# VH-VL binders against Iron-sulfur cluster assembly protein CyaY (cyaY): the designs that were tried, part 14

Target 1, 110 residues: Iron-sulfur cluster assembly protein CyaY (cyaY), of Azotobacter vinelandii (c1dj52)
Amino acid sequence: MSLTEARFHELIDDLQQNVEDVFEDSDLDVDLENSAGVLSVRFENGSQLILSRQEPLRQLWLAARSGGFHFDYDEAGGRWICDASGDSLGELLARVTLEQIGEELEFPEL
Key: E = the ipSAE of ESMFold2; O = the ipSAE of OpenDDE; V2 = 0.75 times the mean of E and O plus 0.25 times the DockQ between their complexes.

## First folded at step 4 (VH-VL)

Design e8 (from m1 with heavy chain D56N D58N R60Y, light chain S30R; framework fv_miptenalimab)
Fold by ESMFold2-Fast, scan of step 4:
Structure e8 (fold): chain C 110 residues (1-110), chain A 118 residues (1-118), chain B 107 residues (1-107)
Amino acid sequence: as target 1 above (110 residues)
Amino acid sequence: QVTLVESGGGVVQPGRSLRLSCAFSGFSLSTSGVGVGWIRQAPGKGLEWVAHIYWNDNKYYNPALKSRFTISRDNSKNTLYLQMNSLRAEDTAVYFCARLGYWAFDIWGQGTTVTVSS
Amino acid sequence: DIQMTQSPSFLSASVGDRVSITCKASQSIRSYVAWYQQKPGKAPKLLIYAASTLQSGVPDRFSGSGSGTDFTLTISSLQPEDFATYYCQQYYSYPYTFGQGTKLEIK
């Protein structure tokens, strides 16, 4: 854990806002809820993406229909990287969105 | 204070069905981020995860049980269910309901006993 | 499936002893392990999550350590109420799996 508690929460707050902005800017009909540090994105087909934080591990967690993914912050790269695959959060969000609802979205470097 | 109370257990013959219930108080099953699920324990054996369901109705199953067991909830009654079909002797166990976060099962009910016997 | 193996399966100890039980995962699970205590006829109680984080209300004589494949639960000074069965659990990947349990008995 290279992050302080305060920096960890600040990074995830910013990240969740960027994700909300992408979905709000899209022409997709989604319900966004950000409550107690958990961001949920509900699609028209009833399926969901959930972004939550694991403070003890200093990790960001993504739950998608295809499974759960866990991310560590890469300070040098300024982005969140999946601990299993090495993919960036933006790459994984685009992939699971396409898999789950058939829509292509572009995410910034997250 | 959060409490979970299981019910619906009993003695059943092989091949029959049984539905277990778990009543929740002190929090809502519709609370964002909340998961609830079932863990079972055969007599004298260890713990086995059965299934869980999140507030958004996303469901996850032990693949060994998925074809015979169905997890569901009724938010109006704040109750979790486990429908068990085609019961076998090896399904004999105490069935616990528990609250799940992304970390672990942090609050557990007392358990209800299911015995599958001739 | 990820297999969790605990050792020992049985442990005899006296009040005041320092005891450790270990849990080995069949593949790396990073720090996605929880430890539970179960007394006869009772539901399990969460002690530790994220390998080393103590659950609120759990006495500080309990501690967890390890990462990757090897994890340890330690009780620094055993008390009479600590005689119980202990389980580790991985939550890195579905299906969630538990160790077979370690029964801690009075010597």
Scores: ipSAE 0.007, ipTM 0.595, lowest interface PAE 9.7, mean pLDDT 86

## First folded at step 5 (VH-VL)

Design b25 (from b3 with light chain S50Y; framework fv_miptenalimab; at its last look DockQ between E and O 0.47; V2 from the best seeds 0.00; counts 0 for: pae E 6.2 > 2)
Fold by OpenDDE, look of step 5:
Structure b25 (fold): chain C 110 residues (1-110), chain A 121 residues (1-121), chain B 107 residues (1-107)
Amino acid sequence: as target 1 above (110 residues)
Amino acid sequence: QVTLVESGGGVVQPGRSLRLSCAFSGFSLSTSGMGVGWIRQAPGKGLEWVAHIDWDDDKYYNPALKSRFTISRDNSKNTLYLQMNSLRAEDTAVYFCARIYYGSGYLFDYWGQGTTVTVSS
Amino acid sequence: DIQMTQSPSFLSASVGDRVSITCKASQSISRYVAWYQQKPGKAPKLLIYYASTLQSGVPDRFSGSGSGTDFTLTISSLQPEDFATYYCQQYYSWPYTFGQGTKLEIK
């Protein structure tokens, strides 16, 4: 009932692409780097967000100044949900972005 | 290969200061998701987180020690420091340097062998 | 702060035994628990993270389980080199906190 490796990789690739698109379409000055399942977002003030694929756990991990967060894919809702808080990835990305650079950005598809 | 080597421990009197060093290799604090910190262990006791620095140069402290301890780093030397002021007997411990890595979930995945600090009259 | 209550503090066992160590968190911490092994005069060694994921290089006789507040480290068949002190740790929130430790001694 768990995600297959192939499906998981597909979901992560789509997720990271969506995140990249949101930042690229924004007015924010960001440096994006995606390599080996790790998406790094560097803001103008030097702070970062890191979204990494965790294949053994079938999770997406987010590293921010405020801490690390782990997300499971919810097939029913088609969203990544934080295993601790129940928040969506989009909600959390919006929150940490605001905290780190003081800018409001929405991630509606996440 | 990741390595961490602590130094600077010794015997000091209460009220004095001491600075510990941790030389590390096999990784860089400039790498996203990387951190380095201090964990101490009093004789015959458990482990206590002291402080750490992350890849964004943010510093985090154990609230109980923040007023007396200062963590810093020299990126050019790949060296972590712990400045300890107003030392007390209860600060007596082995002080370990450890790497915090995002890839392991913000855990202490590599540790040095520690340096001993003894605070006594 | 989150308290990690580890039990037992001391455990005597023989080679080949199956042993379990428990850790209880003062609040729900999902699966943000790690286990360490420490031998006298040495640094702690990470064994398990996220409650049940083995760290690279750790023998599969070690396993972890649990979620929420109750966690368990299990050694399926004790080997001579497994006699040491073990610690649980939460990394759900700062400050990170450790259990009191369990000293596993040879019977």
Scores: ipSAE 0.183, ipTM 0.803, lowest interface PAE 2.9, mean pLDDT 92
Fold by ESMFold2, look of step 5:
Structure b25 (fold): chain C 110 residues (1-110), chain A 121 residues (1-121), chain B 107 residues (1-107)
Amino acid sequence: as target 1 above (110 residues)
Amino acid sequence: QVTLVESGGGVVQPGRSLRLSCAFSGFSLSTSGMGVGWIRQAPGKGLEWVAHIDWDDDKYYNPALKSRFTISRDNSKNTLYLQMNSLRAEDTAVYFCARIYYGSGYLFDYWGQGTTVTVSS
Amino acid sequence: DIQMTQSPSFLSASVGDRVSITCKASQSISRYVAWYQQKPGKAPKLLIYYASTLQSGVPDRFSGSGSGTDFTLTISSLQPEDFATYYCQQYYSWPYTFGQGTKLEIK
């Protein structure tokens, strides 16, 4: 059985809040916007990260400069896992942030 | 409803410039995760991405075209532009304007009818 | 850049036939493939994304399959409105690229 629609949106809301909290607690100067279930993170160098929900697939999608990544929720481990690589969302966010702005940032709940 | 309407195509000589326009409605580029761009199709050929612009005014170009083509927008008119300079015969194509929803992974979900550019002497 | 190669380039079929069109990527792209339909004189229309998910409003006679490098679009029973050109597109890695197209013609 797949996640229910309500459960899926709750999990996405939680992860987006966690991402916002990490960036807000950092000393990085970023522009955060969450609109219609799409979270964007704009860095001062003009590059962005976009986290969106794909409800028909029950997936989180991350768009970064290096590419697009799709995540399934692993309920046993409590993490979003990339369907192509097996990396966690936190690992990919850390990697693409380092690639785009040269800053080390951790996403410990992701 | 989402609509995109291209204009500004025509017949021009090699080496000249043209500016294409795309008037769009039913969405706003200021909405997070939105983009709009140009795809072209030469006669009897397939589709080739040209350029796009996102909601934060970041611009992305096909590297083969970047030196001659410039994308821009006017948000007060909900209009996208493509400035094409130093036109060559191989630029002959129908130019489509299309919406990109970044939350759907850079898929082109709405397209205009296209405008035709013919470069010939 | 990732190259997408479609086969066949041309396909003749009759109303009611089952047809399949394939698309091969130059490297593994997981399931990050979309399919578009383009009728003469019109813009492309998105049919399928993520290799097998139908876009809203697309008839269920269309289906997609595949993962990795090899992908297939299938039309289970051709209708008159299905005679068109079909394109695959990868969205695994930027720049996102299209296949060269498959023209589906009436026999």
Scores: ipSAE 0.035, ipTM 0.660, lowest interface PAE 6.2, mean pLDDT 87
ESMFold2 (binder alone), look of step 5: mean pLDDT 89; pTM 0.896

Design c15a (from c15 with light chain S91K; framework fv_ozuriftamab; at its last look DockQ between E and O 0.04; V2 from the best seeds 0.00; counts 0 for: pae E 15.3 > 2, grease 20.1 > 18.9, placed apart)
Fold by OpenDDE, look of step 5:
Structure c15a (fold): chain C 110 residues (1-110), chain A 118 residues (1-118), chain B 106 residues (1-106)
Amino acid sequence: as target 1 above (110 residues)
Amino acid sequence: EVQLVQSGAEVKKPGESLRISCKGSGYTFTSYYMHWVRQAPGQGLEWMGGINPYSGRTGYNQKFKGRVTISADKSISTAYLQWSSLKASDTAMYYCARWGLRYYFDYWGQGTLVTVSS
Amino acid sequence: AIQLTQSPSSLSASVGDRVTITCSATSSVSYMHWYLQKPGQSPQLLIYDTSNLASGVPDRFSGSGSGTDFTLKISRVEAEDVGVYYCQQWKSYPYTFGQGTKVEIK
């Protein structure tokens, strides 16, 4: 089953909002910017995370210092899963955050 | 095809104001940051700053902060770099460059030569 | 700011020669990007994320490195490879370029 465009957009919007909420609720000093399907997370050390909507592929892309990751939506599990590693978006975000700023942050809903 | 087209060469005097432009096409303009990079005559590349065309949020190299203003008009897919008062040291080639998803500049404008002399 | 120092600043090679350019950073970076600026042209992306060739770039180009030391190699330099090569980091503000390496053909 493939996602419709409308459903995909809805899922991406919810995803990005959840990510924003996690960072906003944290004690981390971050700059968040969500524009045109691109969520940018800038840490105080200048490093970034970029979560980008990829409509043609129905994917969410994560750009971090350690690499780029592509996620597909698993409707059965209700989560975004990395197409290469099988890791959840939450797991990846936690890992890259730790790598970039040395802080542990959990993304339980992702 | 992604294209960045910049405004033409400028010849100015110290103290004059100037705004140069960079028009993006072939992609969703508001989905990518646009940056400016300068190159003084015979010198290397120097990052000046960038803008998120959708929100208008800017980031600057501290070296240029307060001396230049980066802006954008998303209705016409155009980014701008402007000075309120030019100096001779502003003489350089100025490039706009699209910031790709992986933090590199994947597309560049053809450059705008700015010459400031008395 | 992270400063990048390229070596050499300039070199002259014959067509078919192997060319090596290094980029040293003042602090560790995860990835390095490389650009080529041909005479009279705008810079163009050559290599991204240390070792990935940009679209349209021939495989005679390669990149490697980690930490503070990165390298760009041309296995068999051609006349069209003339220009100034720049490394670039994005780890932190301000984004910085190396001073450039001018490559000429004898």
Scores: ipSAE 0.000, ipTM 0.633, lowest interface PAE 12.7, mean pLDDT 91
Fold by ESMFold2, look of step 5:
Structure c15a (fold): chain C 110 residues (1-110), chain A 118 residues (1-118), chain B 106 residues (1-106)
Amino acid sequence: as target 1 above (110 residues)
Amino acid sequence: EVQLVQSGAEVKKPGESLRISCKGSGYTFTSYYMHWVRQAPGQGLEWMGGINPYSGRTGYNQKFKGRVTISADKSISTAYLQWSSLKASDTAMYYCARWGLRYYFDYWGQGTLVTVSS
Amino acid sequence: AIQLTQSPSSLSASVGDRVTITCSATSSVSYMHWYLQKPGQSPQLLIYDTSNLASGVPDRFSGSGSGTDFTLKISRVEAEDVGVYYCQQWKSYPYTFGQGTKVEIK
């Protein structure tokens, strides 16, 4: 089932706000920038995470040091799911944050 | 015409198992998510969870997770709601509802009344 | 989860009255749906995406709102409008309904 354009953008806006909230509520020193619908999370060590939207495919795109990950929205489960691995967005965000800065951080809503 | 036809009313005792059904007709069953909505006597509507009948993936309201199982058999266009051990507090009307392309519940079953008492 | 609170919980109206029902969300919602459950029936869609009338719904019904505050109005109530009205959000799981507004006709 294909998302409408409006629904897709609302879902992405919501997940980006959730990610910002998690980092803002953490003890981590990170720079958050949301510009033109792209969220960048910059860590003190100079590495970053980038969450962008691939509107024609209705996908969320995560760029991390370890690579790029693409997510489809699973309406029945209410979560973004990696098209290659089946991992949730929250699982992948936690994994790549641990890999990039050595910190355990949870994204329980994602 | 789109129709959702649910199984008949049930009278059960605590601890018994139960599976109720919702059969969809007049549309491509696997193209639309199916959801279950509970209405306890004299109470409002409460979303329980849903299923993508194409993939079998489910999502649950955390309140009901572990208490019920949502499933579907796409070969007969039927969704199910199942308890392994009923409680008196499960007494309610249960509706199946189709999640339409405009992202609202566009068709509802007639409801299945489940009464659980000793 | 996003909680929805409707006001009033119940009301009694005469035919021809103007009825206003509000729905307040605990956090911002882009779209609000409204359903009517007539006595003895399953719920039915009245208004989708805040302000659009569902098929066959008369134009005496209207919806409006944004952010956390949404409103359903009936410009001139008719006898067949009796039932319980529910707002519903679908921004995130769990989907939630308001507690309902029971409309009776005197």
Scores: ipSAE 0.000, ipTM 0.581, lowest interface PAE 15.3, mean pLDDT 89
ESMFold2 (binder alone), look of step 5: mean pLDDT 94; pTM 0.946

## First folded at step 7 (VH-VL; framework fv_miptenalimab)

Design g1 (from b14 with heavy chain D58K S104R, light chain S30R R31S; at its last look DockQ between E and O 0.05; V2 from the best seeds 0.00; counts 0 for: pae E 7.6 > 2, placed apart)
Fold by ESMFold2, look of step 7:
Structure g1 (fold): chain C 110 residues (1-110), chain A 121 residues (1-121), chain B 107 residues (1-107)
Amino acid sequence: as target 1 above (110 residues)
Amino acid sequence: QVTLVESGGGVVQPGRSLRLSCAFSGFSLSTSGMGVGWIRQAPGKGLEWVAHIDWDDKKYYNPALKSRFTISRDNSKNTLYLQMNSLRAEDTAVYFCARIYYGRGSLFDYWGQGTTVTVSS
Amino acid sequence: DIQMTQSPSFLSASVGDRVSITCKASQSIRSYVAWYQQKPGKAPKLLIYYASTLQSGVPDRFSGSGSGTDFTLTISSLQPEDFATYYCQQYYSWPYTFGQGTKLEIK
C-alpha cells in the first residue's frame, strides 16, 4: 500500500517530534528549530543536522556533516529505512550525532 | 553572498538544441542540504518549474519536459547545466537558475537574472 | 498536479493602503506555500515561506497567513517599492506549481 501525501506528512511530523523529544531530554546544549516543516539541530560546535521532507519521493532526508541520507518508510516494520544502507533512522541519527559531537545518544523509537 | 549567473541563451530554430549554464558562488552543491534548479517564464506569463538537482545528484523534472531536457552539474566548477533538445516555439522564455536550501524547504531562495531563449523560424 | 489559484488577478492601490492577495490550492497543502515578488525585468524574490515565515531581509509590513487550502499575503502599509507582481507557490507535492500571479499597481 503506497503512502498517501497526508500519511507521509503525518509520519514526518511524528518522527520530527520524537527527535526533538530525545534531544530535549538529553543534557546536550542543542539549538532545536522546527520551522517550515524542517527540523534543524544545531550543536555547540557549530555543526548541525537537518531533517527535511522530500514529498515527491515520500522520503525523509537527513543532512549531516558526513553526508546526506535518504529514508523510505517501511510500513511493515514501522520505521524509516535508509535506501542506500538499510540502516534505520535511529541508527543513522545515533551514528552522526556521535561523529559530530562525540556523544552517545539513542533514538529507540526510530 | 550567494550569486547565480545564467548564460547560453539565444535565438534558435525549432528542432535545434541549446545548452544553458549557470555559474554560482557563495555555496557549494556538494554541501548536504543544497540544490539548484531551472525555472522559466514565457513572455507575459507566469513561472514554471523546469528541473532541479540535489547535492546527492538526484534529479527532478517537470514531467512535460523530461523527454527533451536534461539537468546536470559540475561541482568542481560550481556550475549547473540544462541541455534542451528538440526545441519548440513554446520553449521561448527567460530561464532562471535558482538555489534550493532544503533546510528551508523545496523552494527557491536565491535567483539569477535569467537568460533568454527564443525559438523562432 | 495541485492547482494554485490567485485572487485578484489585478489590484490597484495607493501608497499607505493595506492590501491582501489570496491563494487557493486545489487540495490541502497544509502550510507548504511560499510567496514571491517580481518586478518587471527582474527575477522573483522570495518573501514568505511555510505560509507565514518571513524570509530574511523582508520588511515586516509583509505577512502571510492560512493553512490547508486558503492562504493570504498581506502588506500592511503599501510602499512605492511594493508595486510588483506577486506569486504563490506550493511545495507540498511534486511537481511544485505557481499561482498565475497578482499584479499590484499604483492607483
Scores: ipSAE 0.017, ipTM 0.679, lowest interface PAE 7.6, mean pLDDT 88
Fold by OpenDDE, look of step 7:
Structure g1 (fold): chain C 110 residues (1-110), chain A 121 residues (1-121), chain B 107 residues (1-107)
Amino acid sequence: as target 1 above (110 residues)
Amino acid sequence: QVTLVESGGGVVQPGRSLRLSCAFSGFSLSTSGMGVGWIRQAPGKGLEWVAHIDWDDKKYYNPALKSRFTISRDNSKNTLYLQMNSLRAEDTAVYFCARIYYGRGSLFDYWGQGTTVTVSS
Amino acid sequence: DIQMTQSPSFLSASVGDRVSITCKASQSIRSYVAWYQQKPGKAPKLLIYYASTLQSGVPDRFSGSGSGTDFTLTISSLQPEDFATYYCQQYYSWPYTFGQGTKLEIK
């Protein structure tokens, strides 16, 4: 079963909100912008993370300094999984955050 | 209707090069979510993923073959290519072209009949 | 790489039989498993994806189950056209890997 457009949008909105909450609750100095399905996380050092909704693909895309990652929603597991590595979005976000600012941040199951 | 037709197979000696082609129809690689790739099958053996390319021209390779094989496409001709260099006996196989649909997790949902590559001295 | 261990390699059965083919992943791949059917000299045909979702046009006598590391393809009642070789595949991570295959033969 494929995700409906409505469900996909809802999942993305929830996901981006959850990610935003993680950064807001952290001690990190970040600038957050969420608009039109794109969540931008700008760190103090100028580097960014961009989480964008890709509706035609029903994917969440993560753009980091180290590269781009594409995530599919695994309905069975209720989580977003990278289509290339199989890593969870939480794992990837933790990794790229550490790489970009040297800070370890734990993300929940996303 | 999605169709993929491989060509270019043949008999070559070790160390030589060969280029395979895959003409496809029923879809376009310019469409987001579409990909096309190669899977090979040695005689009497199983399936091995070789490489594929997506709508954004991003290429993915089997690490074991990346140094010798190059995947490319011509969207104007709806054709996929596989350049195989430094061929070895173990490269002997039927090479299948298959469509990848990212909407279902980058799955090979349509396959061609394959073209045979034989590497022998 | 993720190894997909498929069993059995050979299976003999009769028309009408219920048969099962197993695929075990070397690590958890959630439900990112596909099953293919291949007949001699023919292209592989996608049967099941996401472990249990039937591809369009595939008879419902085919079913898939499993999650994590253990997956099963089941044919509830074998038909003459079902004798072929079957392969599992994971698409959880690169590189994609396939099981060794199961040749389903007529008893």
Scores: ipSAE 0.027, ipTM 0.699, lowest interface PAE 3.2, mean pLDDT 93
ESMFold2 (binder alone), look of step 7: mean pLDDT 91; pTM 0.914

Design g2 (from b14 with heavy chain D54Y S104R S106Y, light chain S30R R31S; at its last look DockQ between E and O 0.06; V2 from the best seeds 0.00; counts 0 for: pae O 5.8 > 2, placed apart)
Fold by OpenDDE, look of step 7:
Structure g2 (fold): chain C 110 residues (1-110), chain A 121 residues (1-121), chain B 107 residues (1-107)
Amino acid sequence: as target 1 above (110 residues)
Amino acid sequence: QVTLVESGGGVVQPGRSLRLSCAFSGFSLSTSGMGVGWIRQAPGKGLEWVAHIYWDDDKYYNPALKSRFTISRDNSKNTLYLQMNSLRAEDTAVYFCARIYYGRGYLFDYWGQGTTVTVSS
Amino acid sequence: DIQMTQSPSFLSASVGDRVSITCKASQSIRSYVAWYQQKPGKAPKLLIYYASTLQSGVPDRFSGSGSGTDFTLTISSLQPEDFATYYCQQYYSWPYTFGQGTKLEIK
């Protein structure tokens, strides 16, 4: 039932790459850095999003100006779901991006 | 070994400014996922988050203090700063510098001894 | 903001006693709780994180438990060096907030 460390790392790596691809494919001027399980997305206005791997909890954390969000992997649905709101990571990324830079981006089912 | 040492505290009158420094070692703020921040403790009170800064210079503030306080860093000196303007009596506190590291979640895993700021007329 | 209500504010105990300090969150914070020890004039020391994970170097007489809204720090057998002030903290969401502290004194 619980994810192995290796599978968790693989899922996080894929997730962060997918998120990175969305930003790279957009017309937004963003600075992306991915290192040691932390993906940093810096926008033109200086704000950023941080997606960090949390191994002990097998979670993906999203840090934004509005706060932090914690995601569990739903194996059945193949997506990351916020443990507090039930929203998908794609939904939350879209929301916080809009909040921070006023631009709408569509994220896939992540 | 991770160490943080605060300095710059003192006694100031209301309305004045003060800049605190935090010299740290054992880690680099250029390391991805690393952060440092300020937490203060008024006499006889609990701990209150003030501000923090991440490796990529992204800054976050306690909303109540954002207008008067500014956090900054000098990576070449491994030093964190807190510029405090328009100081008030309620700013009287011990100000701690602490490290934030993603490896344990974004919590404060190492703290300095603190520097005391007293605002009084 | 998430409020952390710590209890008791003061606790008197003797060496060898088993003591517990509780922290209640205003909403569910899962296991994103840390406990700190602070002695006068000293830096706060991280004891426990993720509610129950012991920080390296911390004696195993310290333990943490709980999830959701109710959390407990337990010292199984108090040692002289354990008399200090203890704080809980949530790092579930910004702004991070702390309990008001528990001062553990010698009876």
Scores: ipSAE 0.018, ipTM 0.709, lowest interface PAE 5.8, mean pLDDT 91
Fold by ESMFold2, look of step 7:
Structure g2 (fold): chain C 110 residues (1-110), chain A 121 residues (1-121), chain B 107 residues (1-107)
Amino acid sequence: as target 1 above (110 residues)
Amino acid sequence: QVTLVESGGGVVQPGRSLRLSCAFSGFSLSTSGMGVGWIRQAPGKGLEWVAHIYWDDDKYYNPALKSRFTISRDNSKNTLYLQMNSLRAEDTAVYFCARIYYGRGYLFDYWGQGTTVTVSS
Amino acid sequence: DIQMTQSPSFLSASVGDRVSITCKASQSIRSYVAWYQQKPGKAPKLLIYYASTLQSGVPDRFSGSGSGTDFTLTISSLQPEDFATYYCQQYYSWPYTFGQGTKLEIK
């Protein structure tokens, strides 16, 4: 059966917490804001990442400097998968973080 | 200071075209999650979303207007455009430019003062 | 399209009164509602988003409540500068839609 509204929000809440934990455990100087269902990660150079939800589509949306990426949840694999490329959220986050601030950071649960 | 300034309004005959511009400052449309769009208000009526465009050129339209209206931008000038074709009397309105932003859940958080379009014979 | 229906269409009240404006969505929008204030001759101004979160710089006499389909904007102690038209807006899905507006006049 399709994702229920409640499960969708639980999954988004979990991934946002995971992303916060990765940045908080890093030595990086970032501003994290999680409000109204949206996580913003603002880097020292003024660029940012935004992880938000497009609720009617049951999608996670990532805004990065290079573009917007939209993810569907793959129940079998337990991961968010980019609908255009097939990359996992963790792969995309690592790529865009490296592109935006030159830092190698891993998101192994995503 | 975030500002948006619309221009290009005027009086036009039905069936004609008009291009609106919105010059903005205090933010960049190259910033991830940033977007700008158009909302209109007919005389004595409420607000109606027209279209918006995001930093990555992804575009969203009111379906009733999509066949006649085209949104675009020029990042080198920090300018948003609305091309309006086949204008009708019901398109008479004040057209507001507004910022929409992922970081606030896709809200229109800053608005210009509007430009008036009048479609009449 | 999601329809947003406001009530009342017109409201007259005195300084110091508590007033409420309601907005009903034609389907669930969870908490994805915003409230705007529009004064005569000016652009709309964002007051409340995500049903109950107050926009920065907005006086705390404004508050929002509700979830699902039924939403309320409340002004706890009406001030002379609050005369305006108020709009709700859903931002749950495109196309975004606004309520028809509530005109608040100060007695």
Scores: ipSAE 0.490, ipTM 0.823, lowest interface PAE 2.2, mean pLDDT 91
ESMFold2 (binder alone), look of step 7: mean pLDDT 90; pTM 0.896

